# VH-VL binders against q0aze0, part 224

Target 1, 268 residues: q0aze0
Amino acid sequence: MKIILVNNRFKENTEKKAQEIAGQLSALNVEVIIDNGLDEPYAGTVDFIMVLGGDGTMLRAARRYGQRAIPVLGVNMGTVGFLSNIEINELAEYLPLILREEYSLEARMMLEVAVFQQQSLLTRVFCLNELLLRSNSPRMLSFALEISGQKLEPYRGDGLIVSTTTGSTAYSLSAGGPIADPQLDAFIVTPVASHIINKRPLVVSPEREISLHLLEEREAIIGIDGQIKMDFGAENRVLIKRAPHPLLMVNLKAKPFFTSIDRSLQRQ
Below, E stands for the ipSAE of ESMFold2; O stands for the ipSAE of OpenDDE; V2 stands for 0.75 times the mean of E and O plus 0.25 times the DockQ between their complexes.

## First folded at step 11 (VH-VL)

Design N92 (framework fv_inotuzumab; at its last look DockQ between E and O 0.62; V2 from the best seeds 0.00; counts 0 for: pae E 4.0 > 2)
Fold by OpenDDE, look of step 12:
Structure N92 (fold): chain C 268 residues (1-268), chain A 122 residues (1-122), chain B 112 residues (1-112)
Amino acid sequence: as target 1 above (268 residues)
Amino acid sequence: EVQLVQSGAEVKKPGASVKVSCKASGYTFTNYWIHWVRQAPGQGLEWIGGINPSGGYTTYRRKFQGRVTMTADTSTSTVYMELSSLRSEDTAVYYCARDTEYVDYLGSFDYWGQGTLVTVSS
Amino acid sequence: DVQVTQSPSSLSASVGDRVTITCRSSQSLADSYGDTFLSWYLHKPGKAPQLLIYGISNRFSGVPDRFSGSGSGTDFTLTISSLQPEDFATYYCLQGTHQPYTFGQGTKVEIK
């Protein structure tokens, strides 16, 4: 068995823990690759991905490895979030199950985000939570939203979020979006401070495509999972689709989503 | 070993353009953003912009927009920075630098080129 | 733009001294997921800048233990526990959380 340990290079405790766990796994004749984000993603085949840290680390891992259809386990290290399944102190207990591949998988829809300049592709990214378009100035944006070719009325406001159901408890929630069942595949389109006071979020079929572009020359940015940041201007458009492959999240321990919402949200 | 090697010093007249190259080696070229930073005489470091060699996406500091163009040649693993309408204030040492993480736009630079002096004088 | 104020602009120190440099940003450098992209660089004349610290407190590969970083939010510190002859240089902090990325104005560490 070969396992990738993904940790957050910005969190020293995760680095130390990764090394410790790597040693333990090696003692069990498991091949281990440590990915702290400083190096290129491991290009070889692996059987399992273990993410040590919080939601941010999971999001990075998803971007790096999500397309490979490899089981991904979130191991929380004292953070508040929705993307970890077990705690670091529980790892020893569940390690035998991991090694025997005795776990269930939960498929989580990811976004495919493509940014264009006219017909030229500038970048393509897969992400687990959301795409954010927002103003880079105190002024509102004016931008067009199209869903499966249907042109909606122009949006005016600070920005827009297109989120997966997984991402519904992330920035979309802060912007007033609905909490979605992570077992549901859907886009959540959440306005950010729309000039229309009652502009409602949209829940959109994963079969549809979402397109965004600015209607005026304004400074804006595209944010992906709060980690990738790109300038966005009038010459650009973004196309959002369901990623061709979901993230396969490992479910070792029962973690009821809806009963955990209140507890998790109260900590944020 | 990661290396960024820049082109040689340039002397230009005001109003002219300069194009500085940065050849990368020792890693997968398209996996990391390349940024440009300059230092004018007696001044500090100033971020100019960055490019994703994968696809060629660029982001520029606003003060340089319209005058700066960054491009990437994947066949030669080289990034270029072209600055037009040069002014005396553009006299500086220009550095290319690699971002620290694959695909992520993190704003930390782990490896740097040796620098290229660009002198703008009448 | 996010302003980064570095202090002091210059200081004189001797070999073996403890040196502290501070950077303050005009807004929090933590992103929505709690990551903070504050890094420190050493720059000598005629040489390329060198990464010392990234993510507030992580030493880059090959960086001696005498260099350390700390801070959170808007206030950050680079500490050299025992200044060595090769440490006389200009130091810069960089915020990479918000575009455009911005450097501190630099701190020149000179021989006393």
Scores: ipSAE 0.029, ipTM 0.649, lowest interface PAE 3.4, mean pLDDT 91
Fold by ESMFold2-Fast, scan of step 11:
Structure N92 (fold): chain C 268 residues (1-268), chain A 122 residues (1-122), chain B 112 residues (1-112)
Amino acid sequence: as target 1 above (268 residues)
Amino acid sequence: EVQLVQSGAEVKKPGASVKVSCKASGYTFTNYWIHWVRQAPGQGLEWIGGINPSGGYTTYRRKFQGRVTMTADTSTSTVYMELSSLRSEDTAVYYCARDTEYVDYLGSFDYWGQGTLVTVSS
Amino acid sequence: DVQVTQSPSSLSASVGDRVTITCRSSQSLADSYGDTFLSWYLHKPGKAPQLLIYGISNRFSGVPDRFSGSGSGTDFTLTISSLQPEDFATYYCLQGTHQPYTFGQGTKVEIK
């Protein structure tokens, strides 16, 4: 058995824990690859991916490995989040189940984001939560939204979010989008501070293609999962579609989505 | 072993353009952003911008927009930075540096080129 | 732009001294998930900058354990527990959370 440990290098004390866990797994005759994010993703065959950290680490792991159809387990290191299944102090209890492959998998849709300059592909990334188009200046954006070739009336405002159902509780929620069951597959399209009062969030089929471009030159940014930032100008176009493979999330214990989000909203 | 090797020193007149190269080796060239950072004499480090070698996607600090152009040649694993309309204030050592993050640009730089001195003099 | 200020701008120290350099940002460097992109570099005249610390506290490969980083939010610290002759240099912090990426102005560590 070969396991990748994805480590969060942007928080204190995670490297020491990763080494301790690697030692425990090696003692059980498991081959361990530690991914600190500094090198290319491990290209060889692996049986399981263990993500050590919070939601931010899971989002990076999904970007690196989510398209490979490998079981991915989120192990929380202390910060409350939505993408981890077990806590670090529970790992010893669940490790025998992992090694015997006694767990269920939950498929979570991902986005494929492609940015073009005219007809030239500049970059292609996958993400678990959302793409955010936003103004990077005090001036509002004017932009075009196309859904499966259908051109909507122009948008005016601070931006737009195109989210997975998993991302419905992230930036989309803050912008007034709906809370979606992450087991559903759908795009959620949520305007950000629209100056057109009748622009509503849209819930659309994940089989549709969504494209965005600016209608006038502005300072704008494309954000991916709140982590990647790209300049976006009037010469650029972004195309968003369902990624070929969902992220396969390991479910070792029941994590009650609706109870968790209800508690979170009470504290906001 | 990861290495970034830059072209040699340049002397230019005000109003001219300069093109500095940065040749990468020891890793998959298209998987990491390359950034450019400069240091003028007696000053600190200043980020200029970066390029994704995979698609040639660039991001520039606004003050250089319109004067800087970054390009990548995947056949030679080389990134270029061209700065036009040179002024005396552009006299600096220019460094290329690799982003620490695979395919992202997250603003930490692990491996650096040796630097290229560009002197702008009348 | 996010402003990054280092303190002190310069200091004089002897081999074996504990040296502390601080870096303060004009706004939080934690992204929406609490991840912080703050790194520290050593720079000597005639040489390229070298990465010492990334992600607040992680030492880069080959960096001696006398170097350590700490901090959160807007306040960050680089500590050299016992200064060595090769450590006399200028030190820079870099914030990579917000574009444009911005360096501190530098802290020069000089022999006393």
Scores: ipSAE 0.595, ipTM 0.835, lowest interface PAE 2.6, mean pLDDT 89
Fold by ESMFold2, look of step 12:
Structure N92 (fold): chain C 268 residues (1-268), chain A 122 residues (1-122), chain B 112 residues (1-112)
Amino acid sequence: as target 1 above (268 residues)
Amino acid sequence: EVQLVQSGAEVKKPGASVKVSCKASGYTFTNYWIHWVRQAPGQGLEWIGGINPSGGYTTYRRKFQGRVTMTADTSTSTVYMELSSLRSEDTAVYYCARDTEYVDYLGSFDYWGQGTLVTVSS
Amino acid sequence: DVQVTQSPSSLSASVGDRVTITCRSSQSLADSYGDTFLSWYLHKPGKAPQLLIYGISNRFSGVPDRFSGSGSGTDFTLTISSLQPEDFATYYCLQGTHQPYTFGQGTKVEIK
């Protein structure tokens, strides 16, 4: 068996810990590739991806590997969130199930985000939680939202969040969006500090295409999963749609979403 | 081996522009952001901005917004940084540097160019 | 802008000495996921800067194990456990959590 071990290089002593775990796996005849985010994602055939860390590390793994239809297991290493399945001290207990492939998979919708300048594609990125459009100055944004070519009344405020249902417990929640069952496929569109009273959060079919552009010259930023930040101006447009493949999350240990909501949010 | 090779030193008058090149080799050029960092005489290092060579997407430190333009030529694996309306305080060694992060950019730099001295006088 | 301040700004040391350099930021360098984008560089006159430490404490490829990093929040340290002749240089920390990215002012390590 060949696995990718995704490591979080942005916390203290993580590479040393990842190498210790890789040694344990190698002792069980598992071929291990450690991914610290420094190199191209491993392109060869892989049976399993193990993510060491919290939600932030899982978000990075989803961007790197989420479109490859490979099982992904979240292994918590201290801070409990919504995307880990087992704790690191339980890994030895669950390894036999991993090696025998005795687990279920939970599909989680991802976003495909394309940023343009005029008609030219500047970048395409995938994300698991959300895209945030926000002002990068003291001034409000005035911007247009289109859903499958249907233009809504202009928005005015600090910004807008377009999230997956998985992302419903992240920034969308703080901005007043609903908690959504992550087994649903949907977009959740949540205004950020809207100065237009009629702009309530929207729940939108995953078959729709969402487009955003500024109506006035303003300094703005697009944020992806709270980790990537991109300058966004009046010459830019972003197109958001469901990614071709969901993230395939491994379920080894029962972790009911609804009974754990408050505990997970409090630890976040 | 990863290398970033910059163009040679330049002397400019106030109000002019300078364009510094940074040729990359030893890796897939479009997979990593390239940043520009400068060091004025007797001062520390200062980040200017960065570019994604794949589509030409840029981010600039606000201090330089409106005066700096970064471009990439994928056919030659070369990034350019142009700084206009030069002032005497723009005298510095300018470095290009590769972001450590594949495709994303997160503000750590593993490989650096040799530096280009730009002198603005008179 | 996030200010990062190194201490000391200069020091004199002998080969074999233990050297500690600190980097303190005006606000936390942990993002909302607890990730910290703090790196350390070595810079000699006439040469390009060299990455030593990334992610607070991870040594970059080929960096000797006498270099180590630690810290959290706003306070970070680079330690050189036994100074070697090639280590006389200026050292910089860089925070990459908040744009604009900012370097510390530098710490010059000189022969005593």
Scores: ipSAE 0.408, ipTM 0.768, lowest interface PAE 4.0, mean pLDDT 88
ESMFold2 (binder alone), look of step 12: mean pLDDT 92; pTM 0.946

Design N93 (framework fv_inotuzumab)
Fold by ESMFold2-Fast, scan of step 11:
Structure N93 (fold): chain C 268 residues (1-268), chain A 123 residues (1-123), chain B 112 residues (1-112)
Amino acid sequence: as target 1 above (268 residues)
Amino acid sequence: EVQLVQSGAEVKKPGASVKVSCKASGYTFTNYWIHWVRQAPGQGLEWIGGINPSGGYTTYRRKFQGRVTMTADTSTSTVYMELSSLRSEDTAVYYCTRGDYEYTDYFGELDYWGQGTLVTVSS
Amino acid sequence: DVQVTQSPSSLSASVGDRVTITCRSSQSLADSYGDTFLSWYLHKPGKAPQLLIYGISNRFSGVPDRFSGSGSGTDFTLTISSLQPEDFATYYCLQGTHQPYTFGQGTKVEIK
């Protein structure tokens, strides 16, 4: 068995902890590759991915490895989040189940984001939560939204979010989008501070293709999962569609989504 | 062995433009951002901007917006920084440096640096 | 813009001394996921800057263990436990959490 350990290189002692876990796994005849973010993603085949950290580390792991259809387990190291399944102090208890492949998998859809300049592909990235188009200045954006070839009336405002159902509780929620069951596959299209009163969030089939471009030259950015930021101008176009593979999340421990989100909302 | 090798010193007059090159080797060129940092005489380090060679995406510090252009040639693993409408205060050593993997604008470090290119702007 | 202030701007030291340099940011450098992008660099005239510490406390490859980093939130420290002749240089911290990325103004470590 070959496992990738993805850790958060910026938290105190996480590399030391990753080395300790790698040593324990090696003693059990497991080959371990540590990905602390400093090197390219491991290109070889692996059987399992273990993410040591919070939601941010999981989002990075999903972008790097989520398209490989390999089981991914989130192991929390102290910061409670939505994407981790077990705590680090529970790992020893669950390790025999992991090694015997005695767990269930939950598929979470991902976005494929392709950014063009005219007809040239500039970049293609994957994400678990959302793409955000937003103004990078006090000026309002004017932009076009097209859904599966259907051109909507122009948008005017601060931006737009295209989210997965997993991302429905992230930035889309803050912008007024609906809370979606992460078991459901759908795009959620949420306007950010629209100046057109009747522009509402849309919930559309994950088989749809969504495209965006600016109608006027403005300073804008596109953001991916809150971690990747790219300049976006009138010469650019972005195409968003369902990624070819979902992220396969390991379930070793029941996680009650609706109860968790209900508690979270009461704190705001 | 990661290396970044820059072009040689330049002397320019005010109003001219300068184009500095940075050739990368020892890693997959398209997987890392290249950033540009300068140091004017008697001043500290100042971040100018960066480029993702994979897509050609750029980000610039606002004071340079409209005067700086960064480009990448994947066939030669070379990044270029062109600074136009040069002023005497643009006199500085310009460094290219490797940033975080891929497309993120978050970075924890600038890990490998070019040797620097002195650009002198004088009348 | 996030302001980064180093203290002191200069100091005089002898070989073997313990040297401490501080870096303070105008706002927290922890992102929404708890990652903190603070790094330290050594710079000598005529040479390129060299990464010493990244992610607050992690030594970069090949960096001697006399260099250590610590801190959290807005307050960060670089420590050199026993200064060597090659350590007389200017030191910079860099915050990479918030764009535009900002360096501290530098701390010059000079021979006493």
Scores: ipSAE 0.012, ipTM 0.535, lowest interface PAE 8.6, mean pLDDT 85

Design N94 (framework fv_inotuzumab)
Fold by ESMFold2-Fast, scan of step 11:
Structure N94 (fold): chain C 268 residues (1-268), chain A 122 residues (1-122), chain B 112 residues (1-112)
Amino acid sequence: as target 1 above (268 residues)
Amino acid sequence: EVQLVQSGAEVKKPGASVKVSCKASGYTFTNYWIHWVRQAPGQGLEWIGGINPSGGYTTYRRKFQGRVTMTADTSTSTVYMELSSLRSEDTAVYYCARELYESVYIPGFDYWGQGTLVTVSS
Amino acid sequence: DVQVTQSPSSLSASVGDRVTITCRSSQSLADSYGDTFLSWYLHKPGKAPQLLIYGISNRFSGVPDRFSGSGSGTDFTLTISSLQPEDFATYYCLQGTHQPYTFGQGTKVEIK
C-alpha cells in the first residue's frame, strides 16, 4: 500500500504530526509520500490519500489528486470543518480499517475551470467548492453569463460564484445561495451584491457549461476554492463544466450533514 | 530551506531606472506569489505589488502603475522589480516577500529577502 | 485606500510584561463573504520583517506561543503574554482584504 499524507506545514505544527504518522505507517510496511504543498503533486500510482488538517488542506488535496479516483480521508487536526471525517486522536482506532480497505466512499462532484485569453488556453484547474469572480477595485463589474450557449441578460454587481453542492456552505452561502445536499450533483450560480433586480441564485444541471467574461474593462480576479487567485480582464473568458471524476471521500464515521450545518448557523 | 536572496545596493540619479532581483530557492518557485515592499528612511512599510511566476500575472499599487514592472524568470527562479523615473522619495530599502500560497485565502508574507537599499541622489 | 492605524505608536515594557498592540482599519476588513485578511510582523533594524500571525489568529510555524492575535471587523490585537528580551522590536499589522495592501504605521516596543 502506498499512501499520500497531505499536510500544511504552516498550520499548528502539522508537519511534525505528519512525520510521526509516516513513521507509524512505514513500520506497518506502508510506503508513505508526504505532500506539504511545496513540491509538484506526486505523479505515481497511490492507493489512498490521508489529509491532515482543516478544510483548506482538503481543498488543496482535491485540486491536486481529486481527478485520480483515489480514496481521500480528511483527518481533523483541531479545527472544526465540513470536509474532515475523523479526529487525529481517533486515527489509531481506525487505521486497521483503512489498511484493510473497510470503509465506504462518498462521491463529491468537482468543477473543471478553464481560463482563456482571446482563444488561447491560459490554465485549467479543478476545484471542489467554487469559482469566484469578483471586483478587485471599488467599481462594480459588468459581465456576461452564458449557460449552455444561452446568453442571459448582463449582470452588474460585485461578482458571481459558480459552486458545487459541496461548496454550497462556503462562499455561495455568504452571498445568499441555498444550502444543498452535497450528495446531489448540481451547479449553484450565486450573484454577489447584484445591482440588477431579481438576479436570483440559479441551480442548474451539472451537464451545463457556464461561461463568463467582462463587458467593460475592469480590475477583477478569479478565485478558486479561496486558494488560487488570477487576474481577470476583458480580454479573458472562463469556461466552467463538471470535472470528469468526482472526489471520492472516505467515510469511517457517520456525518450528519443537516444537523451539522444547522448547529454551525446557530453558533456562527 | 526557503530562501529569498536579493541583489546588492544601488545608487541612482533622479530620472534613472533601477532593477532589483530576488532569487528564490528551497521550494517550487511557480507555486507562490512574490511581492515587493519598501521602507523609506524613518517611514513604515509600503506595499508596491506582486507577481505570480506561474503565468506572469501581476498586481500593482495604483501610484506605481506605469513606472513599475515586475517579471519572473522560471529558469533561474528569479523575480525582478524595475522602477523607472526615479525621484529622491524613492530612496528606500526594497524587500521581496513570498505570499503564503496555501493560505492565499488568508494573505500573509511568510519569507522575506534581506532587502536592497536603493539610494536616489543628485 | 483602506487606512490602518496602530496604537500605541510606541510603548515601554519590561521582560515578563503582557503587551497588547492594536490595529484599527478605516473600514471593515471583512469582504462581502466575511473573509478577513490581517497579519502581524516583527521588524528589527538591519533585518528583514518576520511573519508572526496571519489570518487574524493563526501563528506562523516556529513562532512562540506567547504571541497571539484576535479581532474582527475593524479592530484587531496582537498580544505578547510574557515579553522576552528578543521581543523588543517594531511590530506592523497588514491588511490584505482590500487592494492596495496597507500596513499600519508600526508600534515600537522599547525596554523600560
Scores: ipSAE 0.005, ipTM 0.438, lowest interface PAE 13.0, mean pLDDT 85

Design N95 (framework fv_inotuzumab)
Fold by ESMFold2-Fast, scan of step 11:
Structure N95 (fold): chain C 268 residues (1-268), chain A 121 residues (1-121), chain B 112 residues (1-112)
Amino acid sequence: as target 1 above (268 residues)
Amino acid sequence: EVQLVQSGAEVKKPGASVKVSCKASGYTFTNYWIHWVRQAPGQGLEWIGGINPSGGYTTYRRKFQGRVTMTADTSTSTVYMELSSLRSEDTAVYYCTRDYPGTYFTSLDYWGQGTLVTVSS
Amino acid sequence: DVQVTQSPSSLSASVGDRVTITCRSSQSLADSYGDTFLSWYLHKPGKAPQLLIYGISNRFSGVPDRFSGSGSGTDFTLTISSLQPEDFATYYCLQGTHQPYTFGQGTKVEIK
């Protein structure tokens, strides 16, 4: 068995813990590839991906490996989150089940984001939570939203979020978007501080294509899962659609979504 | 071994432009942002901007917007920073530096040796 | 802009001393997922800066264990547990969370 171990380089002692776990797995005849974010994603075939960290580390792993149809397990290392399944101190208990492939998989949709300058593709990236278009200055944006060829009335405000259902509890929630069952496939389109009072969050089919462009030159950025930042000007256009493959998340331990989010929102 | 090698020192007159190069080796060039940071004599470090060689996306500090242009040549693994309309206060050592981890937020891991740009009347 | 201030601006120390440098930001450096992008650099005249600590407390590869970082929110510290001759330098913190990315003004560690 070959496992990629993705670690969070920004949390205290995570590199030491990753090396410790890699040693434990190697002692069980598991080949381990460590991905700490410094090198390009491992190109070879692997059987399983273990993510050590919080939601941010899982988002990075999903961007790097999510399109490969490989089981991905989130192992939490202290930060309360929605994307991990077990805690680090539970890993030893669950390791035999991982090695025997005794777990279920939950498919989570991902976004494919393509950014153009005029007619030229500049980049194509994948993400698990959301794309954020936002102003990077005190001036609000004026921008166009098109959904499957349907041109909406112009938006005026600080920006827009296009989210997966998994991302419904991330930036979209903070901007007033709905909480969505992550087992549903849908785009959630949430305005950020809209000047237009009747601009509501939209829930649209994942088969639709969403495009965005600025209607006037402003200082703006495109943010992806809070981890990729790109300048966005009037010469740019972004196209968002459902990614070809969902992220396959490992379930070893029951984690009821609705009671978990309810408890989190009570701020216990 | 990761290495960033910069072009040599430049002496320019006020109003001229300067173009500094930064040649990367020892890693996958398109996987990391390259940022430019300067230090004027007797001053601290100042971030100028950065470029993602994958796609050519740039971010610039507002005070340099309109005067700075960053470009990347993937065939030679080289990043360029061009600063125009030079003034005496642009006299500084200019560094290129790689973004660790090369994502949305910045920490700067490997640095070029620096290029002294002197703007004298 | 997020303002970053270091204290002290300079200090004098002897080999073997414990040195603490503080860095304070005008607003929280935690992103929406709770991660903080604060890093520390050593800079000597005529040489390029060197990364010491990233993400508040993680030592960069090859950095001696006498260097440690700590902090959260707006208050951060770099500690050198036992100063060595090669540690006399200027130290900078950098916030990498909010653009424009901003360095502290620097702390010069000089021989007593």
Scores: ipSAE 0.005, ipTM 0.487, lowest interface PAE 11.9, mean pLDDT 86

Design N96 (framework fv_inotuzumab)
Fold by ESMFold2-Fast, scan of step 11:
Structure N96 (fold): chain C 268 residues (1-268), chain A 121 residues (1-121), chain B 112 residues (1-112)
Amino acid sequence: as target 1 above (268 residues)
Amino acid sequence: EVQLVQSGAEVKKPGASVKVSCKASGYTFTNYWIHWVRQAPGQGLEWIGGINPSGGYTTYRRKFQGRVTMTADTSTSTVYMELSSLRSEDTAVYYCAREWSDTVYFGPDYWGQGTLVTVSS
Amino acid sequence: DVQVTQSPSSLSASVGDRVTITCRSSQSLADSYGDTFLSWYLHKPGKAPQLLIYGISNRFSGVPDRFSGSGSGTDFTLTISSLQPEDFATYYCLQGTHQPYTFGQGTKVEIK
């Protein structure tokens, strides 16, 4: 068995913990590849991906490896998040189940984001939570939104979020988007500080293609899962569609989504 | 093992079109872009463009726009590059090369053996 | 387009020599957030190009330890610490930060 351990080397104590776990896995005859975020993703075949960290580390793992249809387990270190399944102090207890493949998989849709300059593709990335278009200055953006070729009235405001259902509890929630069951496949389109007072979040089919471009020259950024940031100008266009493969998340113990989000919101 | 196998050498007259194939094996075809790079005799390497087999997305260098077409057949794991209106300066060895789809275009890793295209003046 | 220039265009060396090849871009290869995509390739007549280094300094799978990369911004270097007979070839740098992707003109490493 070959496992990738994904960690954030710059997070306190994470590199030491990753090395300890790699040693434990090697002692169990498991080949371990460590991805600490400084190198390109591992190009070889692997059987399992173990993510050591919080939601941010999981998002990086999903971007790098999510399209490869490999089981991905989130192991929480530190603050509680939505994308981890077990805590680090529980890993030793669950490791035999992992090695025996005694777990279920939950499929989570991902976005495919393609950025163009004129007719030329500049980059293509995948993400688990969302694409954020936002102004990089105090000025509002004016931008066009198309959904499967249907041109909506222009948007004016600070930006727009195109989210998966998994991302409904991330930036989309902060911008006033709905909470969505992550087992549903849908895009959630949420305006950010819209000048047009009655622009509402949209929930659309995952088979839709969503296109965005600026109507005026402005300093803007597109952000992917809060981790990748790219300059976005009036000569750029972004095309968003459902990624070919969902992220396969490992479920070793019950993590009831609705009671977890309800408790989180109730304490505020 | 990862392999990219290209079609054989071609000799064409000026004004003709050529279609070169690149058959992939040993990996998941739809997880990698296939790029095309050429080398004219005595010249360096020149990127032409690429295709993502997953969605059929293409990107072409502007100087080839209108003359190059890239297509992918997922049932046979094969990418094709067709170059039309051939000129003598298109005489070159053409390479296909794969690039991971979730990498910010750093550079292709595995390459085909190359296809010599000769345009007779 | 971003121009990429290699130096020298050719050099003569003996087995065991340390070889340094430089690659200079017409503009910074760091994107807006500091990420840089610069690769090095080895190319021999009649063979396909082979990836040696990606992301400035990362050795590709199976590439010998004698190859190393360094640099930032507009200036990049490939170093071969001790030339072996199989290293006589043409070397190319490739910038992958800005489209279109551009290669340097190549550096031919010849036997003395």
Scores: ipSAE 0.007, ipTM 0.445, lowest interface PAE 10.5, mean pLDDT 84

